# VHH binders against EKC/KEOPS complex subunit cgi121 (cgi121): the designs that were tried, part 161

Target 1, 174 residues: EKC/KEOPS complex subunit cgi121 (cgi121), of Schizosaccharomyces pombe (q9p7j3)
Amino acid sequence: MILPLFPETQVHVFVYENVSNCAAIHEQLISQNPIYDYAFLDAATILYKKQVYSAIIRALEDRRDEQMKTKTIHSEVILSLSPKTEISSAFRQFSMTKKSKNIVVVKIDSKLTEEEEFERLDKLVEGNRVEFSDEELQKLIDFKVLKKNYKLDPSTLENPLASILSSIALRGYS

## First folded at step 16 (VHH)

Design ze14 (from zd4 with S31Y; framework vhh_7yz9_2)
Fold by ESMFold2-Fast, scan of step 16:
Parts: sequence; C-alpha cells; structure tokens
Structure ze14 (fold): chain B 174 residues (1-174), chain A 120 residues (1-120)
Amino acid sequence: as target 1 above (174 residues)
Amino acid sequence: QWQLVESGGGLVQAGGSLRLSCTASGFTFSYYRMGWYRQTAGNEREWVALIAKSGRIDYADSVKGRFTISRDNAKNTVYLQMNSLKPEDTAVYYCTARLYDKYGPTEDYWGQGTPVTVSS
C-alpha cells in the first residue's frame, strides 16, 4: 500500500485470527528478537482500517519531524494509536499480549512485497490470515476495550470513527 | 557551544497573562523541536507545550486553551503566551531544544529556567 504523504514508504498490514502462539510471540518481543520487528497489535482494539492508517501516518509524521517518543517506528505506531503520549499505557492498551487471540501486524520500511512478508510471518504466527478490511476487523473488535481505550460515551460508541481518528491525529490538540 | 536564554517570567495575579521567550544559539534552531516544561520544588519536570520543526504543536491537558506556543526561526526564538493564569501554574519554566533522528532523540538541551509566580 502507498500513503499519499509518504509515497516511498513501504507499508504492509496483516490480520490474523485464532492465533495459538501469542505467548511465544510475546516472549520473542520481550527478548527483542530482530526477526519480530513489527508492530503486533491486539485486534480487540482495532475497529477500522483508517484507525491503523491514521496511527501509521502519525508515526511517520513524527519520524519526519524528528519527534518520535519511542526507539522504533513500529513502537511509534503503537504509541500513536493512543489518545495520550504515555508509552507504557499505550503498550498495555494496544499491544498484543500472551492472552491475545487475534492480532494486527504492521510492517513499515519493508523491502519485501506483501506476499513475501506473509511468507515470513506465516512461519512466526500460528493463526489464520484474514483480509485487512473493516468487515473482518469488526468481527474481532471488543467494544468494551475500545470504549475504555478511547474514553467513548454511549452516543459516540454507536458511530466512533470520527472520534477515534481525531484522537489519533490530534492527540490532545482538540 | 549551545545556549538557551529564557526571559519574561515574573509575578502576576490569577487571571493575568505573561509571555515567555527563549532565544537559542550554538545550533541550527530550525531543525530542533522546541518546548516548554515546568517544575515545582520537589516534583519532576512536566511538559507544557511542544512545537516541532514542521510547526506541529502539542499541549499538556492542564494548559490547552490557555497557553499558546509559537516559534520564529529567523530570530531563533520560541515563545509561550500564557493567558488566564492560575495559582497552580506557579513554577520554574524551562525552555528545551531536542533533536531527533529516525532512532529517537540525539540531542537534548535545557535552559536555566525562568520563575513564574501566580498569586491567588
């Protein structure tokens, strides 16, 4: 996929359901194994494709502007999903955990095609790949988690897209 | 040799306004994220407002709507316009300049601080 503001940046997003080895992946992330240099998100926190794209764009803007608050672009994507700039809180809210069942995986600056990255990830992730689409994401979302992470009230929760995107893009400006 | 020189602090009554200035020298100002932090005795420094080299601005929740940060690259100066001041805004205000590369912050410069006292 190509972002209009970052046309030379390679971005791939993958969605896996029914992942059985999240605990093993989590241990590899803690040990900082470079093979696992991706943003591993809990799909329970992601409702829309635009939510992920907005976080990617914010992270790329922060890198362009030399304002990254984390050490890697993938960590910055995770932080950018949060309405606050609290790194530990953002990771607890959006990162995959040992108990996750469905995950969204983001790769930035890949030299590989989507198909090549999938072949690599298929060796790391023991789950079923599904289409990165709003329809598939809406099957995996946990609305209780979404409400808590974005502090949504009942009226906003019925149609939360604009509120979520504003939280990511503006991150305390509004 | 870098330097950040803050000015504009002082004593003001609640509801009043102050304008802080910070003039930088010894580095390429336009490449740095500029910002303001504040600290009360016995507490850690907390961020107040940040302005990127692109002009993108971030405010802490406690000051948004009341404070305005701006920069003038031609004068190597960053400003903080503080309106509707509250006693809780009493602190020493620090100017900061930070350079980031793609791996994170590479340079982090701090001014000496300028005191702001807001009387009830």
Scores: ipSAE 0.000, ipTM 0.098, lowest interface PAE 19.1, mean pLDDT 83

Design ze15 (from zd4 with S31G; framework vhh_7yz9_2)
Fold by ESMFold2-Fast, scan of step 16:
Structure ze15 (fold): chain B 174 residues (1-174), chain A 120 residues (1-120)
Amino acid sequence: as target 1 above (174 residues)
Amino acid sequence: QWQLVESGGGLVQAGGSLRLSCTASGFTFSGYRMGWYRQTAGNEREWVALIAKSGRIDYADSVKGRFTISRDNAKNTVYLQMNSLKPEDTAVYYCTARLYDKYGPTEDYWGQGTPVTVSS
């Protein structure tokens, strides 16, 4: 994927369903193992490809402007998904947990091809890779979680895309 | 070697004000993004206010309109003016200095922290 504002930035996004080793991955993340330097998201929180891309763009903007709130670009992606500016809240809302079953994995600045990165991830993640598409994401979303994370009322739940993208793009501005 | 020395913390009543200062030495202050984070017991550090070398400022939602960050490159000092303090602002406040290259942070320095207690 090529981002118009960041054409030289390599971005890969992977979706895994029926992951059996989320607890093991979670332990590696809390120990800050550099092999696991990815954004591991709970797929229950992601409804659209554009949601993920908006968060990536926001994180890259903050890196460009020297305004990252977290230590790595991958943790900045997780923060950028949240409509709130609090780090701990964003991680509770969007990060993979030991009980997650479906995950979205983001890699930024990889020097590997998508296929090479997938081969690496396939050794770390015990699950089935599916296409990164709105159709596949909509099979994995938890609308109760989505509603809570973005403060959506019943009137916006029928078509939440614009509200979600605005929340991500305009977070912290006003 | 490098140092970040915080001052200005203390005990204050709700509605009061405090000004925190952080003076840097051992590196070229003007090239670094400066900022303030805070940590309460049992919780991870949260960012409060950041000021880039360009002068761009970001505030966390919880302090927006009440806190003001500023920097004085001639004095190698970053300030946090805290107004309308609330009990929930009680925390240890940490000064930070960060250097960036095109791939992100390359140096990340932290002060020892200065405690702020806001009584109800």
Scores: ipSAE 0.676, ipTM 0.881, lowest interface PAE 1.5, mean pLDDT 90

Design ze16 (from zd4 with S31A; framework vhh_7yz9_2)
Fold by ESMFold2-Fast, scan of step 16:
Formats: structure tokens, C-alpha cells, sequence
Structure ze16 (fold): chain B 174 residues (1-174), chain A 120 residues (1-120)
């Protein structure tokens, strides 16, 4: 994928459903194992491809402007999904947990091709890889979680995309 | 060797003010993004305020309108002016210095921390 304003940045996004080893992956993330240097998101929190891309763009903007709040670009993507500035809240709301079943995985600045990253991730993730598409994401979303994370009321729920994208783009601005 | 030395912490009453200072040595201060984080017992560090070498400033929602970050490149010092302090601001405050290249952070330095206690 090529991002306007970041055309030299390699971005890969992967979706896995029915993952059976989230507890094992979570332990690797806690131990800071370098081979798990990805953003592991709970798919229950992601409704649109544009939601993920907006968080990636925000993280890349903060990297460009030398204003990353977290240690890695991947953890910055997780923070950037949140409408609030608090790191711990963002991670509790969007990161995969031991109880997660479906995940979205983001890799930025890979030295590998997309196909090589697929091969690597398929060895780490015990689940079924599906297409990164709005159709597939909408099968995995938990609307109660989405409403809570973005403070959606009935009026915004009818068109949540605009509200979600604005929340991501305007994090820390109001 | 690099050093970050924090000062200005202490005990204050709710509604009071404190000014934290962090003086850097051993690196080109003006090239680094400077900032303040805080940590309460049993919790992860949270960012408070950041100031880039460009002068761009970001504040965490919890401190907006109450805290002001500033830097003085001639003195190699970053400051955090804390006004209208609340008991929930009680934490150990850490100064940080970060160098970036085009791929992201290349150096990430932390001070030893300075305790701030806000009593009711």
C-alpha cells in the first residue's frame, strides 16, 4: 500500500480470524520479543480499512514531527486509534489480549515483501488469514466495543466512519 | 556520557504550583525532542508534555490548560510549570530526551525521576 505524504513507507496489514494462540502471542509481546515487532490489534475494535490507515498516517505524522509518545512506530499506531491521549487506555481498548479471537496485524518499514511477511506471520499466528477488506472486518467487529471506544451516540452510529476518522485525526487537539 | 538531572519536585498542597527543571549534558540538546512523563505506583509511565526541536508542543488531555512545557537551548534545560495541582498529579516525573532520524527514534534517554506529592 502507498500512502500519500508517506510514499516511501512500506505498510502491510493482515487480518486473522479464529486465532487460538492469542495468549502465547501476548506473552511474547510482554517479553518484548523482537520477532513480534508488529501492532497486534483486537479485530473487535476495527470496522473499516480507513480506520487502520488513519491511525497509521497519524503515527507516521508523529514520527515525522518527532512527537511519538510511545517507544515504537507499531505501539504508536495502537495509541493513534484512540480518541484520547492516554497510552494505557489506548492499549486496553485496542490491543489484542489473551482472550482475543480475531486480530489485525500492522507492519511498518518492513525489509520483507508482503508475501514474506505473510509467511512469517502465518508461523506466529494460529488462525485463518482473511482479506484486509471492509467486508471481512465487519464480520469481526464488536459494535458495543466500537461505540464505547469512540463515544458514538445513535446519530453518529448511522454514519460512524466520519466520526471515527475525525477522532483519530484530532486526537490531542480537542 | 549523557546525563539528565531533574529538580524541583516536592510536596505541595492541592491548588499549588511547582516548576520542574531538567538539565542535560553529554549530547547536543538542541537536536533532541524533550519531554516529561510521569508514573504512579503499579502503573506504566504516561506522557505529560512533549516539545520538539522545532518548538512544537503536545500535552496530554489530563494536564492541558494547567501545565506548560518550555525549553532553553542555551541552558540545555527543559521545564515543566505545573499550576492548579491536584492529588491525582501525584507521581514520579521523568525527563526524557529523544533523537530522531528519518526512520524514527535512534536514542532515547531518561532521567532518574523526581517525586511530586500533592496533598489534599
Amino acid sequence: as target 1 above (174 residues)
Amino acid sequence: QWQLVESGGGLVQAGGSLRLSCTASGFTFSAYRMGWYRQTAGNEREWVALIAKSGRIDYADSVKGRFTISRDNAKNTVYLQMNSLKPEDTAVYYCTARLYDKYGPTEDYWGQGTPVTVSS
Scores: ipSAE 0.694, ipTM 0.886, lowest interface PAE 1.4, mean pLDDT 91

Design ze17 (from zd4 with Y32H; framework vhh_7yz9_2)
Fold by ESMFold2-Fast, scan of step 16:
Structure ze17 (fold): chain B 174 residues (1-174), chain A 120 residues (1-120)
Amino acid sequence: as target 1 above (174 residues)
Amino acid sequence: QWQLVESGGGLVQAGGSLRLSCTASGFTFSSHRMGWYRQTAGNEREWVALIAKSGRIDYADSVKGRFTISRDNAKNTVYLQMNSLKPEDTAVYYCTARLYDKYGPTEDYWGQGTPVTVSS
């Protein structure tokens, strides 16, 4: 994917269902193993492709403006999904855990081709890769988690897209 | 050798004010994004206020409208003016300096921290 505001930045997004090794991946993330330099998200928290893209754009804007709150662009993507500015809260809300079953993986500034990233991730993640599409994401979402993370009232749950995108774009400005 | 030295912390009553200062040495202050983070017992460090070399400022939701960050490049000093202090602002406050390239931070310096206690 090429973002109009960031045309020189390579972005790849991968979705895996029925992942059996989330505990092993989580251990590598805690140890800060550079091989795992990706944003590993719990798919239970992601409903739309635009939700992920909005967080990526926000993270890239903060990097451009020298205002990243976290240490890496990938951790900044995780923070940028949150409607709140708190780092620890964002990570609890959106990061994969040892108990996650379905994950969304974001890679920014890859030194590898897309095909090479696919091959590399398929070795790290023991699960089934599926299309990064709204249809596939809607099979993996947990609406209770989504409601809690974005503080959605019952009236917005039927069509939450605008509320979610607004929350991501306006984090720290309202 | 780089250094960041914080000062200005202490005890204050709710509704009061404090001004924190952080003086830098050993690197080119004007090239670095400066900022303040805070940490409470049992929690990770959270960001409070950031000021880029361009002058762009960001505030965490919890302090917006109450705290003001500023920098003085001639004195190699960043400040945090804290007004309308609340008990929940009680924390150790850390000064940070960060250098960026196009891929993100290349240098990430931290002070030793200064405690702030706000009594109810």
Scores: ipSAE 0.733, ipTM 0.902, lowest interface PAE 1.2, mean pLDDT 91

Design ze18 (from zd4 with Y32N; framework vhh_7yz9_2)
Fold by ESMFold2-Fast, scan of step 16:
Structure ze18 (fold): chain B 174 residues (1-174), chain A 120 residues (1-120)
Amino acid sequence: as target 1 above (174 residues)
Amino acid sequence: QWQLVESGGGLVQAGGSLRLSCTASGFTFSSNRMGWYRQTAGNEREWVALIAKSGRIDYADSVKGRFTISRDNAKNTVYLQMNSLKPEDTAVYYCTARLYDKYGPTEDYWGQGTPVTVSS
């Protein structure tokens, strides 16, 4: 996807289901292995493509404005998914854990082509890659997790897109 | 040779005020995003308030309306005015300076921290 405000920024998003090595990936992330410089999200928290893109746009805005709260653009994407400003809470809510089974992986500013990132990432993730689409994401979402993370009531839970996007775009300003 | 020196921490009763100062040396202060983070025992650092070289200011939800960040480029100093202090504001407060290029943060610098204790 080409982002309207950031047309020169390369963005790749991958979705994996039935991942068996999340514990191993998690250990690489805590050791800060540069090979794993991606945003690894728990797919249980992601319902829409627009949710991911909104967080990416917010992270890129904070990088542009020199106001990133975290160390990397990828960790800033994770923070930007949260309706609240607290870093530790956002990471507990949205990051992949050792127990995750389905993940969404975001790469920003790759020096590699999409095909090269695809090949590289498939070697790191032991799971089945599926299309980054609303249809596939809706098979992997946990609505109890989504409701808790975005503080959704029953009426908004039935059509949560606007509430989720507003929470991401207006974090810290609303 | 590069350093950030914090001052102004201490013990205060709930509802009180403190003003933290952080003076920088060894860099071009006006080129850096300045800010304050805090850390409680057993937890990782959380951001509190950030001020960009442009003057843009962001506050964490927990302090918005109570804390005010400001900078004085002539004095190479960043300040955090803390009003209406609560026991949950008890933490070690860290001054930070960050330099950016077009790909994001390039250099991060941290002070040694100044403790703030708010009694109930």
Scores: ipSAE 0.613, ipTM 0.856, lowest interface PAE 1.6, mean pLDDT 89

Design ze19 (from zd4 with I51V; framework vhh_7yz9_2)
Fold by ESMFold2-Fast, scan of step 16:
Structure ze19 (fold): chain B 174 residues (1-174), chain A 120 residues (1-120)
Amino acid sequence: as target 1 above (174 residues)
Amino acid sequence: QWQLVESGGGLVQAGGSLRLSCTASGFTFSSYRMGWYRQTAGNEREWVALVAKSGRIDYADSVKGRFTISRDNAKNTVYLQMNSLKPEDTAVYYCTARLYDKYGPTEDYWGQGTPVTVSS
């Protein structure tokens, strides 16, 4: 995908359901295995494609402006999903865990083609790949998790998109 | 050999103020993003305030309105003015210098840390 504000940046987003090896993936992330240099998100926290793109854009803006709070662009995407500025809280809220069942995987600045990333990830992730679409994401979301992460009240839960995007775009700003 | 020399930490009562300083040598200070992070016992390092070479400044929500970061390129020094200190600001504070290329951080330097204790 090509982002209008960042046309030179390659972005790939993958969605997997019924993943059985999240504990093994988590272990590789802790050991900082470079093969796993992706943002691994818990799909229970993602409702819209625009939510993921907004976090990617925010991370790329912070990279451009030399204001990244974390060490890698992928960890910056995870931080950028959070409405708050604390790194540890963002990772607890949005990162894949040993107990995750469905995941969203983001790759930025890949030197591989999208097809090659699919082949690589399909070997690392023991699950069923599905389309990155609002329809598929809405099957995997946990509204209780979403409500807690973005502090949504009952009226906002009926149409949460604007609130979520505002939280991502305006985090720590002003 | 790069060097970051921190000073200004210590003990202060709640509601008081401290100013931390960090002087850099051995690299082109004006090209680096400067910043302050802190670490409390049992927790990972969290960012506090960052100032880019452009002068753009970001603050963590917990310190916004109370802390002020500034840089002096002529003196190769970054400052953190801490006002209205709270017991929860007690931490070891780390000065950092980061160089970026178009793909992100290429160099990341850290000071040894300076302790700040805020008594109730």
Scores: ipSAE 0.649, ipTM 0.876, lowest interface PAE 1.6, mean pLDDT 90

Design ze2 (from zd4 with T28I; framework vhh_7yz9_2)
Fold by ESMFold2-Fast, scan of step 16:
Structure ze2 (fold): chain B 174 residues (1-174), chain A 120 residues (1-120)
Amino acid sequence: as target 1 above (174 residues)
Amino acid sequence: QWQLVESGGGLVQAGGSLRLSCTASGFIFSSYRMGWYRQTAGNEREWVALIAKSGRIDYADSVKGRFTISRDNAKNTVYLQMNSLKPEDTAVYYCTARLYDKYGPTEDYWGQGTPVTVSS
């Protein structure tokens, strides 16, 4: 997909349900295996396509401005999903864990086509790929996790999109 | 080859101030994003303040309004002025230097760290 503010940046987002090897993937991420250079998110934390895109845009802005807080653009996407500036908190809130069952995978600056990335990920992820759509994400979200991560009150929970996007875009601004 | 030498840490009472300095050698200082991170016992390293080669500054929410980062390219030095110190600011503070290209960091350097203890 093409982001209007970053038209030269290649972005691919994949959604997998019923993943059986999250523990194995998690071990590869801890060992910093370069083959796994993606943002692996727990789908329980993602409700909207725009939520993921907002975090990607924020991470790309920080890269452009030479203000990334983490080591890679993919880890910066994970940080950028959080309404807080703390790295460890963001990773605890949004990263895939050994116990995750459904995941969202983001690749930025791929030298491969979307289909080639899919073929590569299919070798790494033992699960069913589904469309990256609000409808599919809504099937995988945990609303208790979403409410906690974004500090949503009951009045915003029925339509949280604007609150989530504002939290991502305005984090760290006085 | 490269070096980052931190100084200015120590013991201070709550409400006090400290000024940390970090002097760089072995690379073109003015081309690097400089910054300060800190690590408390049992926790991962967290960022504190960053200053880009452009002069753009970002602060972590926990230190905003109390800490000030600055750089002096002629002296190859980055500073962290810490005011209104709290016991929760007790940590080892690390100086960082980072070079970027279009795809992100290409060089990432860390100092040895300087301890700061804030007594209640």
Scores: ipSAE 0.680, ipTM 0.880, lowest interface PAE 1.5, mean pLDDT 90

Design ze20 (from zd4 with A52G; framework vhh_7yz9_2)
Fold by ESMFold2-Fast, scan of step 16:
Structure ze20 (fold): chain B 174 residues (1-174), chain A 120 residues (1-120)
Amino acid sequence: as target 1 above (174 residues)
Amino acid sequence: QWQLVESGGGLVQAGGSLRLSCTASGFTFSSYRMGWYRQTAGNEREWVALIGKSGRIDYADSVKGRFTISRDNAKNTVYLQMNSLKPEDTAVYYCTARLYDKYGPTEDYWGQGTPVTVSS
């Protein structure tokens, strides 16, 4: 995908259902294996494509402005999903865990095509790829997790998009 | 070659103030993003405050309104003024320096850390 404010930046987003090897992937992330340099998100936390795009844009803005809080652009995407500024809290809230079953994977700065990245990820992720679409994401979301992560009340849950996007874009400015 | 030296830590009562300093040598200080992180025993490092080469500043939610970061390029020094200190601010504070290109951090330097203890 091409972001209008970052047209030179390659961005790929993949969604996997029924992943059987999340524990193995988690071990590779803990050991900081460079082959796993992606943002691995728990799909239970993602409701909209725009939610992921907003976090990517915020991470790219922080990189451009020399204000990244974490080590890599991919970890910065994870932090940028959180309405709070704490690194550990953001990772606990949004990262894939050993018990995750559905995941969203983000790659930034790839020189590879989407299909080439998929072939690479196919060797790492044992699951079924589905379309990155609002319809598919809405099948995987856990509304209790979403409500907790973004501090949503029942009224906001009727149409949470604006609140979620505002939380991501304005983190650290209020 | 490069060095970051923190000072100003210590023991203070809740509600008190401390000023941390970090003096850099061995690199072009004015080109680096400077910052402060902190770590409590058994936990990961958390960021506290960042200041860019242009003076752009960010604060973690837990310290907003209480801490102030500043830099003096002539002295190669970054400061953290800590006011209204709370027991939960007790940590080892680390000074950081990062050089960026368009792909992200190319150099990432860390000081030795300075302990801050806030008594109730």
Scores: ipSAE 0.633, ipTM 0.868, lowest interface PAE 1.7, mean pLDDT 90

Design ze21 (from zd4 with A52S; framework vhh_7yz9_2)
Fold by ESMFold2-Fast, scan of step 16:
Structure ze21 (fold): chain B 174 residues (1-174), chain A 120 residues (1-120)
Amino acid sequence: as target 1 above (174 residues)
Amino acid sequence: QWQLVESGGGLVQAGGSLRLSCTASGFTFSSYRMGWYRQTAGNEREWVALISKSGRIDYADSVKGRFTISRDNAKNTVYLQMNSLKPEDTAVYYCTARLYDKYGPTEDYWGQGTPVTVSS
C-alpha cells in the first residue's frame, strides 16, 4: 500500500489464522531478533482495516515529527492502536502473546513486494493466510477484548468504528 | 564518547517540586530529540515528556499540566520541571537523546537514571 501523505513508505499487512507457533515467535520478539522486525498484533483486537491504517498513519506522523515514544516504527504502530499513551499497556492490549491463535502482521519500509514479503513471512509463521478484509477480521475479533481496549459503551458496540478511529487519531494530542 | 549526566533527583513530599537536569556531551545536542522516561520496579520504561530539535513538545497524560520539559541548546541541557508531585510519580527517571533520519531513529542514548521518591 502507498499512503498519499507518505508516498515513499511501503506498507504491507497480512492476516494469519490458526497459527501454531505463536510461543516461538513471541520468544524471537523478546530477544529482539531483527528478522522479526514487524508489528505482530493479536487479531482478537482488530475489527477494521481502517483501524490498522489509522495506527500506521499515526505512527508515521510521529516518526516524521521526531516524536516516536518507542524504539521502532513497528512498535510505534502497536502503541498507536491504544487510546492511552502508556507503552506497557498498549503492548499488553494489542501485541500477540504466546497463546494467540490469529495474528495481524504489519511491515513498514519493506524493500520487498507483497508476494516476496509473504514468502518471507511463510517461513516465520506456521498458520493459514487469509485476506486482509473487514469480513475476515470480523471472524477473528473478540468483542470482549475490543470493548475493554477502547472502553466502549454498549451503545457504541453496534457501530464502534468512529470511536476507535478517534481514539487512535487523538492519542497524545491536546 | 557520548555522555548524558542527570541531576536533581531526590526525596520530596507530595505536592512538592523537583527540577531534573540532563547535560549532554560528545554529540551535536541541537540535532537530537530529547526526552524523559521513567521506570517503576517490575515495569517497563514509560515515556514522560519529549521535546524535538525544533522545540515541539509532547506529554504523557499522567503528567500533563504538572510537568514542563524544556531545552537549552547553548548549555547542551534538557530539563524536567516537576510540580504538584504525587506518590505515583515515584520512579527512576531517565534522560534520553535520539537522532532521526528520514527512516526513523538512528542513534538512541540513555542516561544512568536518577531516582525520585515522593512521600505520603
Scores: ipSAE 0.561, ipTM 0.849, lowest interface PAE 2.0, mean pLDDT 90

Design ze22 (from zd4 with A52V; framework vhh_7yz9_2)
Fold by ESMFold2-Fast, scan of step 16:
Structure ze22 (fold): chain B 174 residues (1-174), chain A 120 residues (1-120)
Amino acid sequence: as target 1 above (174 residues)
Amino acid sequence: QWQLVESGGGLVQAGGSLRLSCTASGFTFSSYRMGWYRQTAGNEREWVALIVKSGRIDYADSVKGRFTISRDNAKNTVYLQMNSLKPEDTAVYYCTARLYDKYGPTEDYWGQGTPVTVSS
């Protein structure tokens, strides 16, 4: 996928359901194994494709502006999903855990094609790939988690897109 | 080789002030983004303030309005002025220097840390 504001930046997003090895993946992320240099998100936290793209754009803006708070562009994507600037809170809220069952995986600056990244990830992730679409994401979302992460009230939950995108875009702005 | 030397930490009472300094050597200071992070016992490091080579500044929500980051390129030094200190600011403070190319961070240097204790 090509972003209008970052046309030279290669972006791939994958969705996996029924993942059985999240604990093993989590251990590799903690050890900072370079093979696992991806943003591994809990699908329970992602409702829309636009939510993921907005976080990617924010992370790329921070990289361009030399303002990344985390070590990698992928961890910056995870931070950028959060409405607050705290690294630890963002990772607790959005990152895959040992108990996760469905995940969204983001790769930025891949030297591989989407098909080649899928073949690589298929060796790392023991689960079923589904289409990165609003339809598939809406099957995996946990609205209780979404409400907590973005501090949504019941009226906003019926149409949360604008609130979520605003929270991502305006994080830390004052 | 490269060095980042922090100073200015110590014990202070709530409501007080401290000024942290970090002097760099062994690299072209003016080309690096400078920053301050902190770590409390039992927690991961959290960013506090960043200042990029252009002088643009960013603060964590917890310190906005109380802390001020600044840099002096002639002295190869970055500062953190900490006012209205709270017990929750008690942490080890780390100076960091980062170099970016068009693909992102290429060098990431960290000081050894300076302890700050804020008593009630």
Scores: ipSAE 0.618, ipTM 0.867, lowest interface PAE 1.7, mean pLDDT 90

Design ze23 (from zd4 with K53R; framework vhh_7yz9_2)
Fold by ESMFold2-Fast, scan of step 16:
Structure ze23 (fold): chain B 174 residues (1-174), chain A 120 residues (1-120)
Amino acid sequence: as target 1 above (174 residues)
Amino acid sequence: QWQLVESGGGLVQAGGSLRLSCTASGFTFSSYRMGWYRQTAGNEREWVALIARSGRIDYADSVKGRFTISRDNAKNTVYLQMNSLKPEDTAVYYCTARLYDKYGPTEDYWGQGTPVTVSS
C-alpha cells in the first residue's frame, strides 16, 4: 500500500485468526528479535481499516517531525492507536499478548512485496490469514474492549468511526 | 564520548516550581531531538516533553499547560520548566538526545536521571 502523504513508504497489513503460537511470538517480541520487527496488534481492538491507517499516518508524521515517543516505527504505530500517548497504557490496550487469538500485523518500510511478506510471516505465525477488510475485522472485534479503549458512550457505539479517527488524528493537537 | 549532565531536581511542595537543565557534550547537540522522560518506582519510563531540531514541541497530556520545554543550541542545553507541580509528578526525570535518519531513531543518549519529589 502507498500512502499519499508518504509515497516512498511501503506499508503492508495482515490479519490472522485462530493463532496458536501467540505465546512464542510474544517471547520473541520481548527479546527484541529483529526478525519480528512488526507491529503485532490484538485484533480484538481493531474495528476498521481506517483505524489502522490513521495510526500508521500518525506514526509516520511523528517520525518525520522527530516526535516519536518509542524506539521503532512499529512500536509508534501501537502507541498511535491510543487516544492518549502514554506508552505503557497504549501497549497494554492494543498489543497482542500471549493470550491473544487473532492478530493484526503491520509492516512499514518493507522492501518486499506483499506476497513475499506473507511467505515470511507464514513462518512466524501459526494461524489462518484472512483479508484485511472491515468485514473480517468486525468478526474479530471485542466491543467491550473497543468501548473501554476509546471511552465510547452507548450513542457513539452505534457509529464509532468518526470518534475513533478523531481520537487518533487529533490527539495532542489542541 | 558523549555526556548529558542534569541539574535542578529536588524537593518542592505542591503548587511549586522547579527548572531542570540538561547540558550535552561530545556530540552535535543541534542535530538531535531533545526530550524529558520520567519514571516512578515499579513503572516503565514515560515521555514528558519533546523538542525537535526544528523547535517543534510535544507534551504528554498529564503535563500540558504546566510544563515548558525549551532548548538553547548555543549552550548545548535543554530545559524543563515545571510549574503547578503535583504529588503525581514525583519521579526520576531523564534527559534524552535522539538522532534521526529518514527511517527513524539511530542513536539514543540518556542522562543518569534527577529525582523530583513533590510533597502534598
Scores: ipSAE 0.659, ipTM 0.883, lowest interface PAE 1.2, mean pLDDT 90

Design ze24 (from zd4 with K53S; framework vhh_7yz9_2)
Fold by ESMFold2-Fast, scan of step 16:
Structure ze24 (fold): chain B 174 residues (1-174), chain A 120 residues (1-120)
Amino acid sequence: as target 1 above (174 residues)
Amino acid sequence: QWQLVESGGGLVQAGGSLRLSCTASGFTFSSYRMGWYRQTAGNEREWVALIASSGRIDYADSVKGRFTISRDNAKNTVYLQMNSLKPEDTAVYYCTARLYDKYGPTEDYWGQGTPVTVSS
């Protein structure tokens, strides 16, 4: 996909359900294996496509402005999902864990086509690919996790999009 | 052959102030984003303050309004002025230097760390 504010930046987002090898992927991420240079998110934390795109845009803005807090653009996407400016909290809240079942995978600056990234990721992830759509994400979300991560009140939980996007865009300013 | 030399850490009473300095050599300092991170025992490293090559600054929420980052390109030095220190600011503070090109970070250097202890 092409972002209007970053037209030279290649962005691919993939969703996998029923992933059986999250523990193995997690070990590769901890060892910083370059083959796994993606943002691996727990799908239990993602409700909307716009949530993911807002975090990507924030991460790209921080890269442009020499303000990345983490080591890679992909880890910066994970940080950017969090309403707080703490790296450890963001990773605990949004990253895939050994216990994750469904994941969202983000690739930025790919030199590969979307099809080629599909082929690569399908070899790394033991699960079923589904469409990156609000409909599919809403089947995988855990509202208890979402409420905790964004500190949503019951009144905002019924339609949380604006609160989530505001939290991502205004992180550190509110 | 790069080097980052940190100084200014130590023991201070709550409410006090310290100024950390980090002097760089072996690279073109003015082209690098400089910053300060901190780490407490048993926890991962957290960012504190960053200053871009352009002079753009950002602070972690926990230190905003109390800490000030600045740089002196003529002296190849980045500073962290820490005011209104709290016991929870106790940590080892690390200086970092990062080079960006049009594709993102290309070089990432870290100092050895300087301890800061804030007592009651």
Scores: ipSAE 0.652, ipTM 0.884, lowest interface PAE 1.3, mean pLDDT 90

